# Ledger of designs, part 30: VHH binders against Ubiquinone biosynthesis protein COQ4 homolog, mitochondrial (COQ4)

Target 1, 235 residues: Ubiquinone biosynthesis protein COQ4 homolog, mitochondrial (COQ4), of Homo sapiens (Human) (q9y3a0)
Amino acid sequence: SDGAGPLYSHHLPTSPLQKGLLAAGSAAMALYNPYRHDMVAVLGETTGHRTLKVLRDQMRRDPEGAQILQERPRISTSTLDLGKLQSLPEGSLGREYLRFLDVNRVSPDTRAPTRFVDDEELAYVIQRYREVHDMLHTLLGMPTNILGEIVVKWFEAVQTGLPMCILGAFFGPIRLGAQSLQVLVSELIPWAVQNGRRAPCVLNLYYERRWEQSLRALREELGITAPPMHVQGLA
Key: E = the ipSAE of ESMFold2; O = the ipSAE of OpenDDE; V2 = 0.75 times the mean of E and O plus 0.25 times the DockQ between their complexes.

## First folded at step 16 (VHH; framework vhh_7b2m_4)

Design s02 (from q02 with S104E S107G; at its last look DockQ between E and O 0.77; V2 from the best seeds 0.74)
Fold by OpenDDE, look of step 16:
Structure s02 (fold): chain B 235 residues (1-235), chain A 121 residues (1-121)
Amino acid sequence: as target 1 above (235 residues)
Amino acid sequence: EVQLVESGGGLVQAGGSLRLSCAASGFTFSSYDMDWYRQAPGKQRVVVASIYSGGSTKYSNSVKGRFTISRDNAKNTVYLQMNSLKPEDTAVYYCAAGRDTYYEGWGEDYWGQGTQVTVSS
């Protein structure tokens, strides 16, 4: 395979066979341990090519999405003005995102870089997806426990159609207790699906320009309704 | 103690104007979204206008182009300028304050007692 140089930073060119092996291995690991975000990332990159094209095309058809694709904003510790976010009023997207990060002890930098997507623009799309994940937690009011992650994955699955989201949504519940599973199936999944279908593509939001926006305003804009229960206290 | 006090209501002829005020106290006004609702006799309470903490506004279709919502954070006051009033605008108008957060969730938190607006033909 004539060594075409990397298409972007961290790009690792792989053969179809290698991609297949990576997909299989990462799928197995992700099923075994869904907290292996790196494996979920590999799975997404190796299996999501067609879906990523669809997402990209969807973004191109949206004025804000097109601008995002052009300007390539990133959500990371290096790009965020944390001082600014902290100074924003409670209830603003920026302040609440920061609150999410603090409460859940997560960092925007916890996301793995894209490596196995053989298109620079598509690589950005999946990177954007990853970086927006925590924003979805903020928007949906979901914690980072197993239940919260599953709910967000269902929302993402409906929004993006990405295989990794679908797999995560279906296999995540295996680790839940009976009561949590009942609530998930009867209330939270239907809610996530309904909101996922109703909301426009959340990748088309230029979040970096919306820090001052009321979280309520944004939820209304997207048609996101309150979950049927408070999920923060659920295992 | 949280208080929302509406004022500026009254009787006005069709085509006339009123300016409602809602004075807020007891909470961080600047971080809340402010809403005007109205309830006509025998009807449900409906949102008329919203001004969000970020300064953006939203109006119901029935009042677009005629009503203007604004806020003065220094005075902890939200306003509703109502122009070209119609008999159909007759209702009790309520001021409400709401805030969404990541942890606390959704909703309207505080309500005023309302002010009567009557538009005569």
Scores: ipSAE 0.822, ipTM 0.921, lowest interface PAE 0.5, mean pLDDT 92
Fold by ESMFold2, look of step 16:
Structure s02 (fold): chain B 235 residues (1-235), chain A 121 residues (1-121)
Amino acid sequence: as target 1 above (235 residues)
Amino acid sequence: EVQLVESGGGLVQAGGSLRLSCAASGFTFSSYDMDWYRQAPGKQRVVVASIYSGGSTKYSNSVKGRFTISRDNAKNTVYLQMNSLKPEDTAVYYCAAGRDTYYEGWGEDYWGQGTQVTVSS
């Protein structure tokens, strides 16, 4: 970042020392309050450069992934035709994505913009990962409660290797009760790891062209199996 | 009341053809994924063909190229055209329906009673 100007909208160039301080501070704050999603975003942006390069390179080698990198689709309120998605049959990817958003009371627009990645292509990759995260909740059948997020983080850690995913997977459970922790370790982690190894890279799917696809068909295409138990609480 | 009613089974010589039908009622047929399973004596029930609500299809390797699944949403009916039948295709064939939501699914919600297909040498 040594005196380089902004590379994309919202970009905040930072020195390596500034990135180190941001990484340490955001990790501490995210551990203190895991609902500080802005701090989780800062952690991911300041610690993941090498892994983002690996992910970008594998996307380039995949025909669908390369098309995504070229066309830079976005999953946001401004880019989605929500009326069209709502009109799709129950059980379609698009309709079930909307159901996930509604049941969990989330929006794609709640994600912080990418600020601290000093390469515009890698900034898109982490932005895409954040938007795909909600698709992954839909595909895995996981709510946004603490247990569900940890399970998704284990899947993502296996899939991506991102430091933020690894940290979330290992240290996220500190607030789980004993029963949830036991189920997580004995049943859900093995399932998440197995599915993460089996599935192709989920960043290589062009979800915006698959809204009409049966959710079951897509789960089968990816090799995603039923979780060993339902994690859904109030979500 | 949900019902899946198979028809079209019977005895046929090897190399012959049969067309199975499954009439559905009691649910929104067009939003469901439809499957044909078969169960040979002493074996587990296995899926042989699927047609998803979006119209795409999938086949087991043992029947690909010989069987064709199709659906008619206006008639609430799914079909299995079975060509070039072999004695190993002998089984009870079941129609099944399932629908995944974000937090439920992966299994079949409804099953038919089955129809016997026997392929003689």
Scores: ipSAE 0.627, ipTM 0.846, lowest interface PAE 0.9, mean pLDDT 87
ESMFold2 (binder alone), look of step 16: mean pLDDT 88; pTM 0.894

Design s03 (from q02 with G105S S107G; at its last look DockQ between E and O 0.92; V2 from the best seeds 0.75)
Fold by OpenDDE, look of step 16:
Structure s03 (fold): chain B 235 residues (1-235), chain A 121 residues (1-121)
Amino acid sequence: as target 1 above (235 residues)
Amino acid sequence: EVQLVESGGGLVQAGGSLRLSCAASGFTFSSYDMDWYRQAPGKQRVVVASIYSGGSTKYSNSVKGRFTISRDNAKNTVYLQMNSLKPEDTAVYYCAAGRDTYYSSWGEDYWGQGTQVTVSS
């Protein structure tokens, strides 16, 4: 997009060379510090073009996914009715999502805006991926510690095939102690992979229409089984 | 104290109908998913029907079209209407309550003592 204006809000047109440099730099930084979510985001945007097309196409083939692509729902503090979610019964998706946010002290707004994807629709797809990430934590019962993040990344990697997920899944464990690593490899990764393979594409869920749905019902619908252990406190 | 008390079981002829009730107390009924299980002699306990807190329902293939699960939150009661009963439906039927939270394990939280349903040929 040489000389073309921004395709969407926050879009930064970049040359192939610039994208390459950004990809390399972000990859290095993400390896160095896996908590650099911004770098993971950059890496995803700069390397994920082909994979994002596949994801988009997958979404288009699903009725709910197609509707999401058309209506472009967002999950942010500005779009969520937090009062409504708080009023929902315990055990509902909405209430439990709030619980996740509270327990882990995270906000839906912590997600970096998409900048380096040179397609407006694909930019939304990756944005949706980012915004659904915390929902996956909720669904999987995973905390936001390093171990929990790795588990979610494995699930995401299987679900999406995104390079950044794959990279995070493989290199995240490098920072774990021996015991945590053993548990990760022997139990958590197989669980994540199995569930990731079994579950339909989680990007095709219109979460904004499912706040009242039982978390258990949704887990059953998706075929998500209980984690083999409580991950909170393990790392 | 949490209690689930099943009622409505008994002996019925094939093709007949029964309506089971499960009265719940001691927990926030409306926020729980309610399930009916059954266990035949020498067999494993299996889920028959579920009604979730959101009102959606799920049935096992063996009872689909014949059984109907419903709930009355005001009465803290879940029902199982069983029509066109078959000898194969003979079992102890259990009411169960479950609720998943962010950190909760998957499964049922509370169980009733069960009620016997016998379908004669």
Scores: ipSAE 0.810, ipTM 0.919, lowest interface PAE 0.5, mean pLDDT 92
Fold by ESMFold2, look of step 16:
Structure s03 (fold): chain B 235 residues (1-235), chain A 121 residues (1-121)
Amino acid sequence: as target 1 above (235 residues)
Amino acid sequence: EVQLVESGGGLVQAGGSLRLSCAASGFTFSSYDMDWYRQAPGKQRVVVASIYSGGSTKYSNSVKGRFTISRDNAKNTVYLQMNSLKPEDTAVYYCAAGRDTYYSSWGEDYWGQGTQVTVSS
């Protein structure tokens, strides 16, 4: 907040009281308007410190995760060679990631940097998590509609333990209609939890070195099974 | 018209070797993941080896170290080299092809007709 003493180029230092106010305000705004992705980001940055340390330590002990922490790769419009990805065969991770972006009308651009994490390495970890979140949509076969996002949040809650993921998983369903809620509870949550428990830590995968890999091969490597139904048409 | 045509099956004695081939046509072979399945009498069809479009391979525990899967994208052909054959390897062997997309079902798109492998002691 004060600009003096930044730990990284976009850092906004905040006191514990300021963090508490940001966490409460962002949680309220994200519940009120689920499309306030900026408020979800603020919530994650202000409430996840202990869990981010656990995730970072797990990444450090994994050889591939440690390389990610050292090399700090990014998945963004400025770092991706979209022409290269388009040239890959149908069914490759890279080609299907582009399909995910196209079908959902989204981009990997995260021009809003991480701001409220008071540790440079942990700031990278949450930034990496956000980029991996989009990759999880591709791996799990989930759209960016409300139902698909909640399913991914259940997977992420099991995988990461991040408070924002747990809150989104538990309270996000309040926004669903009865049909989607019934499908979520009876089919999709069990699937997401089972896959989240079975898969290795998805933050430890260096996706930027795997664009050519068959999507099926990667799903099988991670133990990700087919979802019980097609979510695109539900919401 | 998509076709997967297996060949190379037959009778062999235990300890022997066979090489199965599966010739593919009617689809973009290089982008597909290829699998060999087998079905023993009275049993369910199970996968024994996979080779993905990127070249990586996977084997069931029952055939690891004895079977080798390979592919030749120029010839649209996948192979299964079966060494140290045992009577329990007796089955109809099927070639299959599949390709996952972003949110498709995770299944095989195409199947061959099968080739019989019989291993006698």
Scores: ipSAE 0.578, ipTM 0.817, lowest interface PAE 1.0, mean pLDDT 86
ESMFold2 (binder alone), look of step 16: mean pLDDT 88; pTM 0.888

Design s04 (from q03 with S104E; at its last look DockQ between E and O 0.79; V2 from the best seeds 0.71)
Fold by ESMFold2, look of step 16:
Structure s04 (fold): chain B 235 residues (1-235), chain A 120 residues (1-120)
Amino acid sequence: as target 1 above (235 residues)
Amino acid sequence: EVQLVESGGGLVQAGGSLRLSCAASGFTFSSYDMDWYRQAPGKQRVVVASIYSGGSTKYSNSVKGRFTISRDNAKNTVYLQMNSLKPEDTAVYYCAAGRDTYYEWGEDYWGQGTQVTVSS
């Protein structure tokens, strides 16, 4: 149905009905297996259009956010100089981002390409959100285990309003044991919500120009405080 | 062995000035964020000023405009210039060094403190 070619790399044009079916199917699969990150991505791409417009518009009004929209930086294996980041002092954003990747055994390229957003600028916004997600793990001190992901989703839901973040925040806990659920509800959710409300929009931060910045300084700039406890997967 | 040694404290009259120094050894000073804390009698220890490894600074509202934090990486020393001192600035002042990692927050090293007393 796209007679002009792709709007961006990897774009798959779909009708409103096809988007509805993809949204329903991906929601069902993500509830069945939340580690199906490809289904979570499909859900976000097929349900987030209105919210992505709001996020894009607020980025345009922020000088740093507008610069990001114009320059389209990426956090990927092809854009990162890992050797340079490794040479940075311990405690810098870049070095600690690498530590997050190493401890959790993930890479910036584990995120699926954006396919189903029918606006090139909004496709960049959701792609940027996905890349920033790992940065949020670094900033919040959260591992990629189930509990850590839920905590980050609560922060992101407050920050972005994206339907997939809201769904992940509310339905992710269904797979937690009683102890994890208790600490999540009593301590971690209040902490994540408070930090999410306090912090400026994290999509307006140009992280690629901040690799050398002290992580403590950046956390202070964003108003992010230490979590009330160490979450599973870190000492 | 890591050491943080504060100096420059003492008794000063309100409106006066003091310059605190903190000499550091036993770690890579230039990669650490340095803080000055103070603890007034009967109160908890609170941060007063911070200087990050990149050189940026932060101050508590109670000292903003009156205190200046600085660092000399060649001498492994952090300073706190305290001007327009008030009696409420009376406290033990502590030098601290820390750096956040992805999963660790807080101060790694503390000095023993230096007393500052501001009289009316």
Scores: ipSAE 0.582, ipTM 0.808, lowest interface PAE 1.0, mean pLDDT 86
Fold by OpenDDE, look of step 16:
Structure s04 (fold): chain B 235 residues (1-235), chain A 120 residues (1-120)
Amino acid sequence: as target 1 above (235 residues)
Amino acid sequence: EVQLVESGGGLVQAGGSLRLSCAASGFTFSSYDMDWYRQAPGKQRVVVASIYSGGSTKYSNSVKGRFTISRDNAKNTVYLQMNSLKPEDTAVYYCAAGRDTYYEWGEDYWGQGTQVTVSS
């Protein structure tokens, strides 16, 4: 065990071989069960080093992104003032984020901590990515069903280039029915890709400072258009 | 009942000014984004100015620097101050209220419009 202590909380030092095994195992499991978000996380951490550097560098070039990297804001139940968010007007980012969480019965704490990234700053970047995931659901109006997840993954894949997003985007559809698959391929994927390409890097948004912002305003700022159909009823 | 009632339109000479008002009722005004649209004869309706619930504003390039959108939440009213009017600004102006939610996009309510005519 090379005597280097943990670089950050929950960091698990791993050898290249161990990382390779983790990557292979997590990939297999994610393919077998796409609902295994933990496996997707492992896959991202073990394979995403190069891409994470690119993302970090991209964040550093953006004033808001740089500030995020410096201040290291977190989105969790412990960091969110849920009472404040609940008091915000309907249509605000904060209120609608809460609506998303409620409707989909998810928690900000659902995301696993980063463990297998051997750089503290990059570990934060991937953690930020994970925590922003639900915000993307909110922005894109996507539910947490399989179809919604796939759509968000396509958006993320375009935005970040992370291997786990790409894999999730490609293999997710395997479990869809014919009709859902058709809609996904013909309408939703093109929409996700277009919006992903048009939008600036969504990791560079300091969401914690934008709770009061109109969701509409933010969507317009980012160039996010309405999805071509309601996804909640399709899967 | 939801109502948006525009007022302040009329005939004005080029270079003149008008102030449009839109009085809203029947919904939570402060939580809605308010928009001014215009539709010239034979043209599509286009957004000219927006003021969001948070108070930020957006303008179309054609009116930027000449038009100012504002709102008074206490009066449930949105305004459009139009300065340096041009004949090209001749249109029916519409007030609209919109709010995005997690699952919805778009404009929710529309006024009947007010005619603005700018003479050469």
Scores: ipSAE 0.777, ipTM 0.901, lowest interface PAE 0.5, mean pLDDT 92
ESMFold2 (binder alone), look of step 16: mean pLDDT 89; pTM 0.902

Design s05 (from q03 with S104G; at its last look DockQ between E and O 0.92; V2 from the best seeds 0.77)
Fold by OpenDDE, look of step 16:
Formats: sequence, C-alpha cells, structure tokens
Structure s05 (fold): chain B 235 residues (1-235), chain A 120 residues (1-120)
Amino acid sequence: as target 1 above (235 residues)
Amino acid sequence: EVQLVESGGGLVQAGGSLRLSCAASGFTFSSYDMDWYRQAPGKQRVVVASIYSGGSTKYSNSVKGRFTISRDNAKNTVYLQMNSLKPEDTAVYYCAAGRDTYYGWGEDYWGQGTQVTVSS
C-alpha cells in the first residue's frame, strides 16, 4: 500500500496479509470469548468490506440515510446531551435509550473506534452500525446478557448481512444452557428474524432527530413487535 | 387512581357525526400514547386511531379520512371526531392509554367503553 497517511481518525493501514491475520485471530478470540466486543469489531472491519459497500449503497438510496451519510452524526457521550435525554418524557426514544444505558450499565463510549476499514465512508458506516447497536437493544427490549446479545445479533445479521453478525448469531448459543437454547431456537430467533426482515434498514434512521418520538410510535413504524418472553434472567 | 372515562357515544343515523371524548386521570397523560379501539358484536377489538405523545396520528384504513383523533393535554382528554358514520362503525368504543418502555409493550390503561350505534 502506497505510503498514504491515515484516511480517517484511528485508521490503521494494513496489508491484505495483516488483515487476514487479524480476521483469523479475532474470529478465534471471539469464539473463545464472545464478550470480547473488541475482537468482534476487528472481525467486522476486516471481513465486512463488501457488505459495507452494500449497506452504504442502501443508505444512499434512502433520503434519511443519505442525509446521515452526509452529516455523519455520532452517538457518544461527547455528542449526546444526557441532560436533555433525561428531561424527555418517559416512553420517548431518548428517555428509554437512557434507561437502557442505566439499567444495563453501559455507555455509548464502549464502542471501539473503527481502525481497519480502508475507506472513510465505509468506516463511518460500520461506526454508525456500532453506535446504533444500543438503539437496537432499546427498540427490541433486549438486555446485554448473552441471550439478549445473541437476539440482537440475529436481528442485525438479517438487517445488514455483516459477517460478524452472522458469526455472532451462530456461535453465541454455544455457551447457553439447554433450556435457554431451546427458547432461543424455538421463539427468540424466529422473532428476531421476522422483525429483522420486516423492519426497514435501521441504519437509515436519524435517531438524533427522534429523541422526542414515542418509542411505541417508532416500534410501530418499524414493525417491531414485543418479544415472546422476557429475556432478562433467562441466561 | 387511574381512570379513563369515555363519553359522547349514542345512536346516530348513517352519514351522521359523533364526537367521543375520553377523560383521563391518575397518570401523566402527556407522556402516554392514546388510542381508540372498537369492538363490534362477535368481533375482536381493533385499534381505530392512535395519537402519540408527540402528536402524530395513525388511523386504521376503515376510518381513514372520516375519523380524526386529537388530544388536549391541558384537559387530559383525547377525542375522536367521527364523521360520515356507517352502520359498520357500530361498536363499543374504548379509550386506551399506552406507553412503551425499554422493557415494556402494550396498553396500560383502558376505559369502560361507550356504545356507538349507527342506524341505516
């Protein structure tokens, strides 16, 4: 690769060989420890190039998606007005997103920056995917336990086709008990798939402009139905 | 105590109009999505119109263009203006309040209903 400097902040230029090694290593680690979100991220960045192009193109065809690609909104602690979100009515997207973060003790900043995508726009797409992940938890009512994560990954896999989502969806269940696995396979996965297929591309939502929107309204807009069971405590 | 009290129902001729009201108390009305449902004899209860906390509205296809849902947060009241009524609109109409949360779906509170009868 010609001595071209980084294409974006945190970009690490890598050779095809290096990417291959990173992909293999991250895959192995993600399989070994599915809680290694950083490894999942690496895997996504190194294997998702083609899929990211498709996603980008899909976003370009949607008016809201195109605007997102142009304006490059970010969801982080530095960009969110947490005070505003807290002041929003209960039941609003913003308030319920905040509730999700609080209940699950997660931060918008827990998402790793994109490093290994050799296209600035595609790097943003995958970054947006990562930042929207917690919104999906909110929309789907899924906790951040292993079962909840798997369900969200199935939804994401259907929505995006990203290899990392597919792998996460398939290998996540390996650590589940028999009962949880049964529920996952019989009820939760079908639900996730159905909702994922029905919903429009969730990356095309300008969430930052929808904080005041009723969560119910948004769920209905997207065709998201209630999960068949309460997932908290099942895993 | 949470209460939803419907009013404005009655007998009307086809082509006529009615305005239903639902007075709410005992909860933060402005943060709730409000819905009108109806249930005809021998049929399932179905949503007719919704007005969300943000003010957006949604209608079933059967009533679109004829019914208008509105709300007055200061009065804790949701309305259903029903125009061009048809015999098929005959049902018990229910007011409902719902608010989705991160972990919750569905309607939280229901009124007792008001009878609307449209004669041919």
Scores: ipSAE 0.848, ipTM 0.936, lowest interface PAE 0.4, mean pLDDT 92
Fold by ESMFold2, look of step 16:
Structure s05 (fold): chain B 235 residues (1-235), chain A 120 residues (1-120)
Amino acid sequence: as target 1 above (235 residues)
Amino acid sequence: EVQLVESGGGLVQAGGSLRLSCAASGFTFSSYDMDWYRQAPGKQRVVVASIYSGGSTKYSNSVKGRFTISRDNAKNTVYLQMNSLKPEDTAVYYCAAGRDTYYGWGEDYWGQGTQVTVSS
């Protein structure tokens, strides 16, 4: 009908025309300033419906993924015990996730809430993807600078097929200098694609139950290898 | 100073058993993942078995079902029980310790190795 009533907290029901305008405007703004993470979020929410359904169905078929869909865990300030994560030994997933947050000066709550997905379960799926995005930075060893984000987007494009990931992967490099572009094309993209094809669906991992797990064990479980160079120094 | 000291190698007949030990010192053993590698004559060093800080294990296909890795965090020691040994298992066996971080991979420490020779 007309975009349905509110289906979850923060939901903004929108018509197909309103979604089209939001998608076009957010794409333009994200291309203009890739750090407008609110516009990247709007783009993902307004363009990914079919792909979100594929991802949700894949999660339903996996026992751990289905459990995630049922229990709806969140990775946010209100659900995490950051003091507990700090107490974990170096090399655990939880401690290294905290190190990622500290080094890059971000928090679990820096992402905008989901607003424009007109299905409650798919809204959770894209919300989960955003929270898993930070786990992927930790697992891949990628900073949040422009080059690191592009590398993660290539991995995510292979893993998810989300239009926003595909667009970010292909158009993000336009803003790189020649040295970074050469390294990206010759070394980092092949690495990200190879790891993305090898890894199982990363949305099917219940990270909140794995904080104490060895990061090496998890990287090996996912088939994630060391990147060919340290991207932090290329920022 | 960090040290990894292997022991328990030697000569054994095919079908026999050996137990390798690796005593660790100078680091927080319980937070490290421990690996056994081997290097056969003329070949590259390869991982044989791993035991992670949380206790889970992983084996190469060539030794799965025959070798068992274990650790004793109270004694800072990792073990490799090697059963049903074959001449192909002849190699220098190395103990290694590593701890992945957000931006770090690989082994931090290596032992000097212990020779295992399996005769037909």
Scores: ipSAE 0.587, ipTM 0.804, lowest interface PAE 0.9, mean pLDDT 87
ESMFold2 (binder alone), look of step 16: mean pLDDT 90; pTM 0.910

Design s06 (from q03 with S104N; at its last look DockQ between E and O 0.87; V2 from the best seeds 0.77)
Fold by OpenDDE, look of step 16:
Structure s06 (fold): chain B 235 residues (1-235), chain A 120 residues (1-120)
Amino acid sequence: as target 1 above (235 residues)
Amino acid sequence: EVQLVESGGGLVQAGGSLRLSCAASGFTFSSYDMDWYRQAPGKQRVVVASIYSGGSTKYSNSVKGRFTISRDNAKNTVYLQMNSLKPEDTAVYYCAAGRDTYYNWGEDYWGQGTQVTVSS
């Protein structure tokens, strides 16, 4: 064990062999149970090194992205002023993010910490990706059911190119009924892809400075259009 | 009852100016994004200007530099100052209020419109 201490909090140094095993195991488990977000996370961390570098570099080229990389904002229960967000007007990004969390019964702390990335800055990038995930749900109006998750993963896959997103996007549909699958393939995936391609890199948004911004304004800024159908009622 | 009432329309010569007003009632005005649309005869309704709840503005290319959208939350009113009017600006102008939520998209309320006619 090369005596190099952890590079960041929760960092677990792993050998290439160990990473390979983790990647294989997490992939298998994620395929078996797509609700295992922790396994998806492991898969992302162990396979995403090259892609994360690209994302980092993309962020560095954007003024706002560069600032994010420098200041390292976090989205968690400990960092969010929930009282402030709750006091914001309806239709604001902050208020609607809270609405998303409430409606879907999720917490900003649901995301696992990064463990298996052997670069501190890249570890932050993937952490930021994870924390921005729920913001994407808010922006896209997607629920946290299987269909909504798949749609968001397609969007993320287009935006980031992360292997875990791609895998999630492709294998997620395996558990869908015929009708849901049809809608997914015919309408939702094309929509997600189109919006993902049109939108700038969503990791470059300093969301913490935009809580007061109109959600509509932000959606328009990003070129995000309304989904072709309501996804909440679809299993 | 929700109401949007446009006023200030009329006949004006090319190069002239008009100021449209839209008085809103029956909803929380300050939390809504306000838009001005116009529809010319035989054409589709198009957005010309938007002012968001945060105060930022957006204009269509056709009116940029000539039109100014503003709002007074205390009066629940949105304005459209139209300068350097052109015959191509002739249309029915509509005021609209919209507020996106996590699961809702689009415009929520519309006025009845006011006619603007620009003569050559």
Scores: ipSAE 0.839, ipTM 0.932, lowest interface PAE 0.4, mean pLDDT 92
Fold by ESMFold2, look of step 16:
Structure s06 (fold): chain B 235 residues (1-235), chain A 120 residues (1-120)
Amino acid sequence: as target 1 above (235 residues)
Amino acid sequence: EVQLVESGGGLVQAGGSLRLSCAASGFTFSSYDMDWYRQAPGKQRVVVASIYSGGSTKYSNSVKGRFTISRDNAKNTVYLQMNSLKPEDTAVYYCAAGRDTYYNWGEDYWGQGTQVTVSS
């Protein structure tokens, strides 16, 4: 803004009052229309500051997490060698990540850049969290439909404590039908919470160094078990 | 046609050793994770050792330090070296091959099994 430069590319500085209004407006819009992913992003950027500090600090204490903070890897179309990933054997993390993208018809570049975090390092942390979200879908075996997203949000809420994850986990189910809600409550939430507690912090994992690793080996390393059912057929 | 054929089972005295082999055909062996399971009479089939496509291994607590799993991708064969055998190791041992995908979990192929009997 006027008289000050941005702290990082695309940064939009905001006052505490402006952040409060953005947080309230984005929360209301995300509840009204759960497909407004841009509003979920605004909510995360305007409400998560203390939790992002906690996540950054724990990343600094972990050797792999500290490397990630230093080297700032990205998982995006411009940084990924998609040809290399396609050449990997079926069952490797990299190949199965591509399968996740293809089956769900998504790409790594579907999100706007981080704008409202007033600290460059914390802006990277929330950006990394967004990119890791798709890795979690791959690791947990969850589709990007509404039920699958809610299950991943429960895992993320346990792992991160981010206000946007907690709100999404508790209020996302409002739009589910009765069958999906029953399965979510009785089977999927217990599974997601248990795996979230058991797994180490997934932000501390350098996925870009593990593309060749067997997905089963990685799931075992993280303590991630098969879900009690295939979610794609429910939604 | 996919085949997993176990061999090397038999009767051995407690404290002895056996080496099981599992010859694989009909699939791309090097991209699969390979497991040895065992099933004691009246019990569920349980995994005892795993070797992943990248070469890393995992063992159940009951066999750790006594059993060694290995693979030879040139021969499409996985091995289980079983040392310091105990009567409680008596079971049918099965070779299995699996490859997790984003949404698929578990074993794709199973062998017929080979009997291992450990006498006191």
Scores: ipSAE 0.632, ipTM 0.835, lowest interface PAE 0.8, mean pLDDT 87
ESMFold2 (binder alone), look of step 16: mean pLDDT 90; pTM 0.910

